# VHH binders against Phototropic-responsive NPH3 family protein NPY3 (NPY3), part 9

Target 1, 272 residues: Phototropic-responsive NPH3 family protein NPY3 (NPY3), of Arabidopsis thaliana (Mouse-ear cress) (q9fn09r205to476)
Amino acid sequence: DWWVEDLAELSIDLFKRVVSTIRRKGGVLPEVIGEALEVYAAKRIPGFMIQNDDNDDEEDVMEQRSLLETLVSMLPSEKQSVSCGFLIKLLKSSVSFECGEEERKELSRRIGEKLEEANVGDLLIRAPEGGETVYDIDIVETLIDEFVTQTEKRDELDCSDDINDSSKANVAKLIDGYLAEISRIETNLSTTKFITIAEKVSTFPRQSHDGVYRAIDMFLKQHPGITKSEKKSSSKLMDCRKLSPEACAHAVQNERLPLRVVVQILFFEQVR
Below, E stands for the ipSAE of ESMFold2; O stands for the ipSAE of OpenDDE; V2 stands for 0.75 times the mean of E and O plus 0.25 times the DockQ between their complexes.

## First folded at step 2 (VHH)

Design c21 (framework vhh_5c3l_4; at its last look DockQ between E and O 0.03; V2 from the best seeds 0.00; counts 0 for: pae E 12.9 > 2, unsure alone 61.8 < 65, grease 24.7 > 24.2, placed apart)
Fold by OpenDDE, look of step 2:
Structure c21 (fold): chain B 272 residues (1-272), chain A 122 residues (1-122)
Amino acid sequence: as target 1 above (272 residues)
Amino acid sequence: QVQLQESGGGLVQPGGSLRLSCAASGFTFDDYAMSWVRQAPGKGLEVVSDISWNSGSITYADSVKGRFTISRDNAKNTLYLQMNSLKPEDTAVYYCAKDEYWDSSGYEFDYRGPGTQVTVSS
């Protein structure tokens, strides 16, 4: 809508008042409200669309924090009112600007509702400065937890099992990809954290465990100094029976895998 | 060439203590997890303890848990095993071992030192 762009020119206080008035009068879809918020954020939040390493002074950060928190408070309650991508951008910025825990929790909850719509890049969220890791891995864990919690609630309400399984499968794929990528780029990723995250989706339905294998392989490649027990534990995350022939062929030649795992793969190939 | 050399073994009475050391050379020591393994007479190799490259992860066999302590000094390329409250059942040749891996030939490969004899007897 043409007026959405005009609203983005307003101060946050005026913007909030106008949007509130619009919502009160009715006649505007929640999706349009969401769009207005997204456009406003894109225009008014530095680095919202493209993450820049620009060092804002402390005053600027506080202002941005306040702005972001205000926008989060304005989010319509309807699930379809905002895109997953927009929520993720808000979350990234919320971490960057060190927004309140309540705002981050709300965003995490909302993202969790539609986590299957996210891509791997979306989950690469920069940690605050001074942390042990460049990326905030804990927040991803939180997102998965929210997804699981919401899925369980839906199950209790007798929602279609098929829909839930599809969603779980998609999230599993997403997390497998994320684990592979974060293993590659985050050298400080601990084995415990890797396994913890992987275990959250280990029971999710999958057509193939190739994604899990890739994640495991990448992790092992980047962590040559982990213990045998850790290697074993990491390898247990995949079901060797659910590997594609191509993955099996790769795995049996993989020097990083425990011998027992390779033997298992060979065994299962023979019985196919 | 990978070289490992154990030291510190000997004869000790039950309840006694020993400290084993392993000098490592020929590889980047701090890139690899290290392990202590032992072989008792008539028995196979048993993993006693392992330690990750940065000591962030440590494991012990149940039989030695609470009595043995593994540690490493990456600056000195040295692995240690403090053995307290030794029992006759701990009698074995103790080996320092580099982390096992698969080679291109499809065989599991590890490097071990010549071993040091630990005998616990009254």
Scores: ipSAE 0.073, ipTM 0.549, lowest interface PAE 2.7, mean pLDDT 88
Fold by ESMFold2, look of step 2:
Structure c21 (fold): chain B 272 residues (1-272), chain A 122 residues (1-122)
Amino acid sequence: as target 1 above (272 residues)
Amino acid sequence: QVQLQESGGGLVQPGGSLRLSCAASGFTFDDYAMSWVRQAPGKGLEVVSDISWNSGSITYADSVKGRFTISRDNAKNTLYLQMNSLKPEDTAVYYCAKDEYWDSSGYEFDYRGPGTQVTVSS
């Protein structure tokens, strides 16, 4: 829409006043307000579409922080008003511009409501300078926790389980993929962190445990210094009975796995 | 644009040795695990050896264990396979591969090179 593009030329103060007036009068869907916010952010926040802002001008950071905090405050409450991808870009920017805790908390809550819509790449959020990892894993834990908390509330309130099961299945696939990718990338990823994240979604429905196996294998391949005890603990995350024939064929030749696990796979292949 | 180029293949007598090389470009070589994979005439792909990004995790197929040694030089973006005590059964096209990948369609790799022929014959 042309009027959405026109609003993006306004100063943040005038943009806020116009959008607030439109919302007060009604007659515009929350999705259109969300579009206006997204177009504004894309035009006024340099590097918003890609997290690659290496500007270290203190005045620019403070201006962008204020702008970003204003945009977050203007988000419509309706889930359908903004995409998960847009919310994640706002979260990435909030880290870069050091926005306050309240803005991060609200963004995390909103992302958690829609986490099944995310891609693995969306979850690869750069850690602050001086961190021990390239990507911020703690932020992703927070997003998963928000998703889990919200789905547990729906279960208690006797909400439809069909929608929750589909959502949980998508998130399980997402997090299995995320664990595989972060394991490939992060040489300093601890076994405790890997297991903690995996366990948050361990009871979610899956077509098979092939994704869990892939994540475990990537972790073992890229972290050769872990102990025998750590290998055993990581391997317990998967149920070998739920591996496809293709995953079993790969796993029985995999010397990275504990021998006990390989023997279990061979046994269950013969029995079933 | 990912590029892998194998070299070092050839004809060798049983009991001989051969060293394969794989030059990598178009990606950050030391971020990825690498593999040597071979295909004998009329057969499927067999993973010969895998090596992690820092050489800390290395595996070999049982058929080559003790005879072959995989290594990598991350400064030169090069993967190696030292092949000793070669047997006629080692005759195959040898491929350098980036990462392991699989799904319900079978065992796959993100990318592999065009391969280098190794022939072990009297």
Scores: ipSAE 0.000, ipTM 0.224, lowest interface PAE 12.9, mean pLDDT 82
ESMFold2 (binder alone), look of step 2: mean pLDDT 78; pTM 0.788

Design g21 (framework vhh_3k1k_2; at its last look DockQ between E and O 0.03; V2 from the best seeds 0.00; counts 0 for: pae E 13.2 > 2, unsure alone 61.9 < 65, grease 26.9 > 24.2, placed apart)
Fold by ESMFold2, look of step 2:
Structure g21 (fold): chain B 272 residues (1-272), chain A 122 residues (1-122)
Amino acid sequence: as target 1 above (272 residues)
Amino acid sequence: QVQLVESGGALVQPGGSLRLSCAASGFTFDDYAMRWYRQAPGKEREWVAGISWNSGSISYEDSVKGRFTISRDDARNTVYLQMNSLKPEDTAVYYCAKDEYWDSSGYEFDYWGQGTQVTVSS
């Protein structure tokens, strides 16, 4: 839409006034309002498309914080009005500009209800300064918790099983991929945190446990000093009976796995 | 083609020091964890030390803690093992190893170098 690009040239105060007037008069779909917000954010928020930490001016931070909080307040309530990717970019910016708890909570809630639409890169959110980790793992836990809460609410209200199972399967794939990638790049990822996240989606449907195995293997590969107890706890996350033949072949040669797990895989393969 | 070349092995007296090097080529070195293993004659190959791709996680087998130091120089694509207070039981062929991630690079196991002989005389 041509007029959406024109609105992105306005100051935030004028933009808010115009959008509010359009919404009050009606006749414009929420999806178009969402598009206008996304175009505005992309043009007016420095680094919106790519999160970074090159922000050294406190007054610039306060101005961008105010801008971002205004945009969040303008989000249409309709689920399909904004994409999950856009919501996650807003969340990343909210961390960078230190937006308030209320805005972060609302963004997290909305991302959680659409989490199956995210990709792994979206979940790589930089932690606030002073944290133990470079990437904010707690915020991802929150997103998963919001998804689980909404899914349980759908179950209680007798929503369609097909939609619910499809969403869970997509989120399981997403989180398995996230665990593999965060294990590769986050040096301070603890075994407890890895397991906690994996367990949140452990009962979700999967075509195979190859993704779970991949995540475990990357964690072990990048954390060579973990204890035997920690290896055992991590390895319990996968069901070896649900590994593909290709994953089994890889796993039986994998010296990073506890011996008990390798023996279990070999035993199952002999029976199968 | 992945290539790992260990060097620096020598004959040394007990209590001596030795620095092993592993020159790597054929892959993006700073994307991978690196490890040292050793194999004494007639014995099973054993893990000695490991270092993550960004040096953030470093670990050692218990018998070498405090005596051996693993390090990496990403600009030179090289992993080092500084061995101090060497004992006769440290006598072995030492191997450098690169881990693969099977989903992103295909199905591969660890790559090994040719090894370098360390002998600590009685």
Scores: ipSAE 0.000, ipTM 0.152, lowest interface PAE 13.2, mean pLDDT 81
Fold by OpenDDE, look of step 2:
Structure g21 (fold): chain B 272 residues (1-272), chain A 122 residues (1-122)
Amino acid sequence: as target 1 above (272 residues)
Amino acid sequence: QVQLVESGGALVQPGGSLRLSCAASGFTFDDYAMRWYRQAPGKEREWVAGISWNSGSISYEDSVKGRFTISRDDARNTVYLQMNSLKPEDTAVYYCAKDEYWDSSGYEFDYWGQGTQVTVSS
């Protein structure tokens, strides 16, 4: 809608007033409101679309923080009103601008409701400066927790088991991919954190554990100094019986895996 | 069959710029995130940049932030890496990679091409 772009030219205060008025009058879909917010954010939040680290001015950061918090407060309640991508962008910015915990929580909740729509890149969220890791891994854990919470709520409401399973499967895949990627990128990823995140989705329905295997392999590759115990613990995240033939073929030649795991894989292949 | 073909690598002076391209085929390009990796001599392959399927999410390795830009053209099934302010440390073979995709048939590992050589030297 042409007016959405025009609204993006307004100050945040005026924007808020206008949007509030529109909402009060009715006739505008929540999705359109969401669109307006997204357009506004894209225009008014530095680095919203492209993360630029150059915001060194504290005053600017405060202003941006306030702006972001305002936008978050304006989010329509309807689940379909905003895209997962937009929410992720807001979350990324919220971390960058050190927004309040409540805003982050709200965004995390909303993202959790749509977590299956996210991609691995979406989950690569930069940590605040001064942290041990470049990426905020804890926030991903939070997102998964929110997803689980929402799924449980749906189950209570007698939603079809099939939809939930599909969603879980997708999220499992997502997280497997994320773990693989973050293992590559984040050199300070601890074994404990890796396992903790993986365990959150370990019970999710999966047709294959190839993704988990890949994550494990990548983690092991990047952590050659981990203990045997840690190797064992990480390897337990996958069910060797649920590996594809291709993954099995790779795994049996993988020197990074515990011997026990390799033997197990070989055993299962022979019984197949 | 998934194919990724990187191009654009060259010898450049420090401070120079290059644009790498990766032509993708054999899969629905716009359904997948794309990534760039690089491997320097004697070093392991490292992640450089990533772009989501809808370009809504972009990420970079710290060492290339502000200098490199990843983009994609879905109409051309191509992902790009604009490299500015190149440094000798950027010398590597650069690889394009397809993100993992999960379908009902199983899991796909990352695919990458043969790579393109980028050399930054005075």
Scores: ipSAE 0.009, ipTM 0.266, lowest interface PAE 10.0, mean pLDDT 86
ESMFold2 (binder alone), look of step 2: mean pLDDT 78; pTM 0.792

Design k01w (from k01 with G53W S54N G55S T58I; framework vhh_8k46_1; at its last look DockQ between E and O 0.01; V2 from the best seeds 0.00; counts 0 for: pae E 9.6 > 2, unsure alone 62.0 < 65, placed apart)
Fold by ESMFold2, look of step 2:
Structure k01w (fold): chain B 272 residues (1-272), chain A 122 residues (1-122)
Amino acid sequence: as target 1 above (272 residues)
Amino acid sequence: AVQLQASGGGFVQPGGSLRLSCAASGFTFDDYAMGWFRQAPGKEREFVSAISWNSGSIYYADSVKGRFTISRDNSKNTVYLQMNSLRAEDTATYYCAKDEYWDSSGYEFDYWGQGTQVTVSS
């Protein structure tokens, strides 16, 4: 909407006052409020689209922190008012500008509600400087935990079972893809972290375990220094019976896999 | 049999836009990275863009960064290339390609499909 770009010219205090007045009067969809917030963030938060903070000035960080905390407080509660991508950008910025724990927790909760809408690229979040890894893996664990917690509540309440299963299937595919990609690009990814993340979604429905196999194989290929016991633990993540014929054909020639796994695949392939 | 059907090419003025599509069949599409390459007459085929099987990694040649956007729809077995701000030097036959299954270091494309002609001229 044209007025949302005009609002982005205002100071944060005036922006908040105007938006609050619009919400109180009604007649404006929450999605329009969400758009106004997104346009404002894109204009006023340095590096919001790039997610790169080269600012060494502590006062600039504090001012941006306050701005971010205000924007988070203004998020409409309606699930569809803001995109998952926007929420993830806010989360990335909140880490960079050191927002309070409650703001980050609220963002993580909101992202968890919509995690199936994310793509793998959204989850490739740069770690704060000084960390051992280039990518922040712990933040992704948090997002998955929020999703799992909320889907467990919905399962207990027996709400929209088929929608909930579709959501779990999409998240499983997302996380399998994330594990494959993070394994490829993050040399300091530990076996423990890889398995921990994979196990969070291990019971989710999948059409096949080809995505799980790809993640395991990429991890083994890019981390050749792991022990035999670590290889075995990683390989247990997949159900060999759920591999497609193409994945089975690839796996039986894969010398990175434990021999026991290859033998199991050969036996199951024989009966197909 | 593996089939890659590229389409959406045509004639366009400099500064114009085109959207290329590549429909894939004969393989499990969402297991493979997809890419776009182009070849002008008398030149080698050159890399344009690639997208991972799950859209998690996207790559562009420097010559097209900021102007071209790759995407995919795994439900339709289709990869797309949105081409904006087209220039005369973008004139080429554009090919889509399928990656090798489970690459060790990155994308290694083995099949180029049928091309579609893009011509940018006055």
Scores: ipSAE 0.006, ipTM 0.346, lowest interface PAE 9.6, mean pLDDT 83
Fold by OpenDDE, look of step 2:
Structure k01w (fold): chain B 272 residues (1-272), chain A 122 residues (1-122)
Amino acid sequence: as target 1 above (272 residues)
Amino acid sequence: AVQLQASGGGFVQPGGSLRLSCAASGFTFDDYAMGWFRQAPGKEREFVSAISWNSGSIYYADSVKGRFTISRDNSKNTVYLQMNSLRAEDTATYYCAKDEYWDSSGYEFDYWGQGTQVTVSS
């Protein structure tokens, strides 16, 4: 809508007032409100669309923080009112601007509701400077937790098991991919954290465990100094029976895997 | 206590043969799959061969297929590895391994005995 662009020219206070008035009068879809918020954010929040490493002064950060918190408070309650991508961008900015915990929680909750719509890049959220990791891995754990919570709630409401399974499968795939990627790029990823994240989705239905294997392999590759126990624990995240022939072929030659896992894979290959 | 005593290692020329034996004790031998692993200097331990409790299933690493033969005598609680056409790359310390109880879940070795040295050199 053309008027959405005009609203983006307003101060945050005026924008809030106008949107509130529109909502109160009715007749405007929540999706349109969401769009207005997204357009406003894109225009008014530096680096919102493209993450810039520009160090804003403290005063600017505070202003941006306040703006972002205001936008979060304006999000329509309807699940489909805003895109997952927009929410992710808000979350990324919320971390960057060190927004309040409540706002981050709200965003995490909302993202959790539609986590299957996210891509791996979406989950690469930069941590504040001075942390142990470049990326905030804990927040991804939170997102998964929110997803699980929401799924459980749906189950209680007698929603279709099939839908939930599909969603879980998609999220599993997403997280597998994320784990592979974060293992590759985050050298400070601990074994404990890797396993903790992986375990969140370990019981989710999958067509194959190839994604899990890839994640494990990447982790092992980047962590040659891990203990035998840790290696074993990490490898247990995958079901060798659910590997594709291609993955099996790779795995049996993988010197990073525990030998017992290799033997298991060989066994299962013979019974195919 | 589980005990695995490997023997039969030694020096052999390329193309030669050796037969390794592993005497097992401390568990019901015929309930478990047995295996052989090897570790060369500076290399990681690698799988060589495995045999199920009743010899119904046998597995070999690609590198030893056609040259090595695993067998077992449950009456003697012993697993064997006949190694033929030995190559320099077969030089390693060979270890006998015990699996967990064999079922449809596959093999998972959980105990290794003392190794026996195999050296293939001209």
Scores: ipSAE 0.010, ipTM 0.281, lowest interface PAE 9.2, mean pLDDT 88
ESMFold2 (binder alone), look of step 2: mean pLDDT 76; pTM 0.762

## First folded at step 4 (VHH; framework vhh_enristomig)

Design n11 (from n01 with L102S; at its last look DockQ between E and O 0.12; V2 from the best seeds 0.00; counts 0 for: pae E 4.7 > 2, placed apart)
Fold by OpenDDE, look of step 4:
Structure n11 (fold): chain B 272 residues (1-272), chain A 118 residues (1-118)
Amino acid sequence: as target 1 above (272 residues)
Amino acid sequence: EVQLLESGGGEVQPGGSLRLSCAASGFTVSSNYISWYRQAPGKQREWVSTIYSGGSTNYAESVKGRFTISRDNAKNTLYLQMSSLRAEDTAVYYCAKEYWDSGEFDYWGQGTLVTVKP
C-alpha cells in the first residue's frame, strides 16, 4: 500500500499515533499494519536489514532502543500479522541495542510460534559485547522452549498430531543445522551447552540422524580437548541406526568418535 | 566419481526469476552438505546458500527472502530458485559439496552464468 511508505517518513511518536488511530477506526488488516511496521523498521533502524558492526554512540543506541521497543509494543496480536523473518530481525536488534527483557521475551514467544519457518542464519544471533560467546546461544534455547510450550498447548486443544509432528521434524532439522554451524564458528561453545540445546529436540521425529551426526562431528572437530566422557555424552545424541549409508561410511572411519560408537555402527551395517 | 553439473543460467531482466539446477553424481545429495556460490567478474567468490544434510537451510543476507535452496532426492539434484533478481546478482553460480572430514568444499561444478540486465 502506498501509504505505508509515507508513514515511514514520520517520527516514531507520530507514527505510533497514526497507526493507533488507524487501528481504532478499523478496516485495515493486521497484515497491513505488520507491513507498515516492517517498512518503518527497515528505514529507521540502522543496520536492521544488514547487520553492521558499527559502534553507535551511546545516545544513538538509547534512541534506537526506544524506537525498537515502541515497534515491538505495536505488533498486532494476530499470529500471521508479521513474518518470522521480521520478528527475527527485531530480536537481533533487540539484543544488540539491549532492549528490555519483556520485549525480548515477547519476540521470543512470537518466534517460537513460527520457529519451523526460520533458517539456520536466523538463529545466529550476536551476543552483547563482553560476553563469553560471540553468539547468544541461550536465546536459541529460549526459542526452542517457546516452541515446545506452544506445541503442548496445541496438543491440549486437540490439534492434529500430524501437524505437530511435522512442525517438530522441521524444527529438529533446523536445530541440527544450527548446532553444526555454531560448533564451527563459536569457539567457546561448551559441551554442556551443546548437549543442552541438542537434548531439547532429541525426541523430535527425524527421518535421518545425519544432521545430528554432522553437528556432533563438527563439535568434536572444533573441540579436540574434550574428555572421553564428554565425547560419549555428545555421541549419545544420535541413533546410529538412523544414519544413511554415506554417513555410516564416514563415521566408521571417524577417529573423533568413541570406539564404542564406531563398533555399534559397524554392527548395524552388518545386520542391514 | 563425484560430479556436479550446474544448469539453468541465462539472461534475465531486473525483477525477474530464474531457477538453477545442480545435478549430482557419485554421491547422495540428501546425505551431504551442499552450497551455492557465485562469482562476479573481477570479484571474489561469495557464499550464497547452503542446504545441510539434515535438510535445514542457510542464506547470505544479500539473497535472503529472494532465493530458495532446495533438493530433489529422487533426482539427486540441488536447486536454487532466484526471484526479484538484481543487477548485482550477475555472476557465475557454482554448486559445491563439502567433504565430511575437511569442513571445506572439495568438489565444485563448472558453474552457470546468470546475467541480470535491462
Scores: ipSAE 0.697, ipTM 0.883, lowest interface PAE 0.7, mean pLDDT 91
Fold by ESMFold2, look of step 4:
Structure n11 (fold): chain B 272 residues (1-272), chain A 118 residues (1-118)
Amino acid sequence: as target 1 above (272 residues)
Amino acid sequence: EVQLLESGGGEVQPGGSLRLSCAASGFTVSSNYISWYRQAPGKQREWVSTIYSGGSTNYAESVKGRFTISRDNAKNTLYLQMSSLRAEDTAVYYCAKEYWDSGEFDYWGQGTLVTVKP
């Protein structure tokens, strides 16, 4: 809409007043309000499209923090009002500008409601400085927990299990891909953290366990210093009976897997 | 069938810039993610950057702020714009389509040499 771009020229205080008035009057879809917020954020928040953990000076950070916190407070509650991609960009910015815990929790809740819409790259969020990892794994755990919580509530209140199963399947695929990618790029990813995240979605429907296998293989490939016990624990995440023929063929030649797992794959392939 | 052909390497002075290209065939770069890696003499191959199917990007800490990954979907080609080059950036640079979901295998290009004079 033409007016959303014009509104992005306003100071944050005027923008808030205009948007609040429009919402109060009604007659404008929440999606249009969400568009106005997105356009404003893109224009007024430096580096909004790409997460940036460097800033020119501290005054800039504090001003952008305040602006970001105001925008988060203005998000319409309707699920359809904003995209998951926009919410994730807000979350990435909230880390960069060190927004308050309350804003991060609200963003995480909203992202969890529609997590199936995310892609793997969206989940690669930089951790605050001084942490154990370069990437914030805990925030992704929170997003998954929010999704699980919301789907459990929907299951109890609504008998539309087939829609929720499709959503769960998409999230399982997303998280399997996330585990593979974070395994590649995060040198300090522990076996415990890998398994903890994988287990949150372990019962979700999947066409196959090929994605789980790939995540395990990448973890083993990029973390050669883990113990034999840790390799066994990680390998138990996949059900060898659910591997595709292509994944089985790959796995039986995979020297990174424990021998017992390779034998198990061969056994089930023969019996299948 | 899947092929990745890197080009654009060469010799450059410290602080200089180069743009690497990776022409892809046998798959669509917009529907997949692919990565740049590099291997310095005597060292293990290390990840440099990835562009994901949704267009988001990620970078190794050692190159963040100096390198920019991008793609041209019409040409099915990836780019790595390198600036503020340093001697430690000297390496053979590879593009790769890594294992992703069922039926995929790692695919690597032949590499292109970048030399930054000390």
Scores: ipSAE 0.231, ipTM 0.605, lowest interface PAE 4.7, mean pLDDT 83
ESMFold2 (binder alone), look of step 4: mean pLDDT 80; pTM 0.806

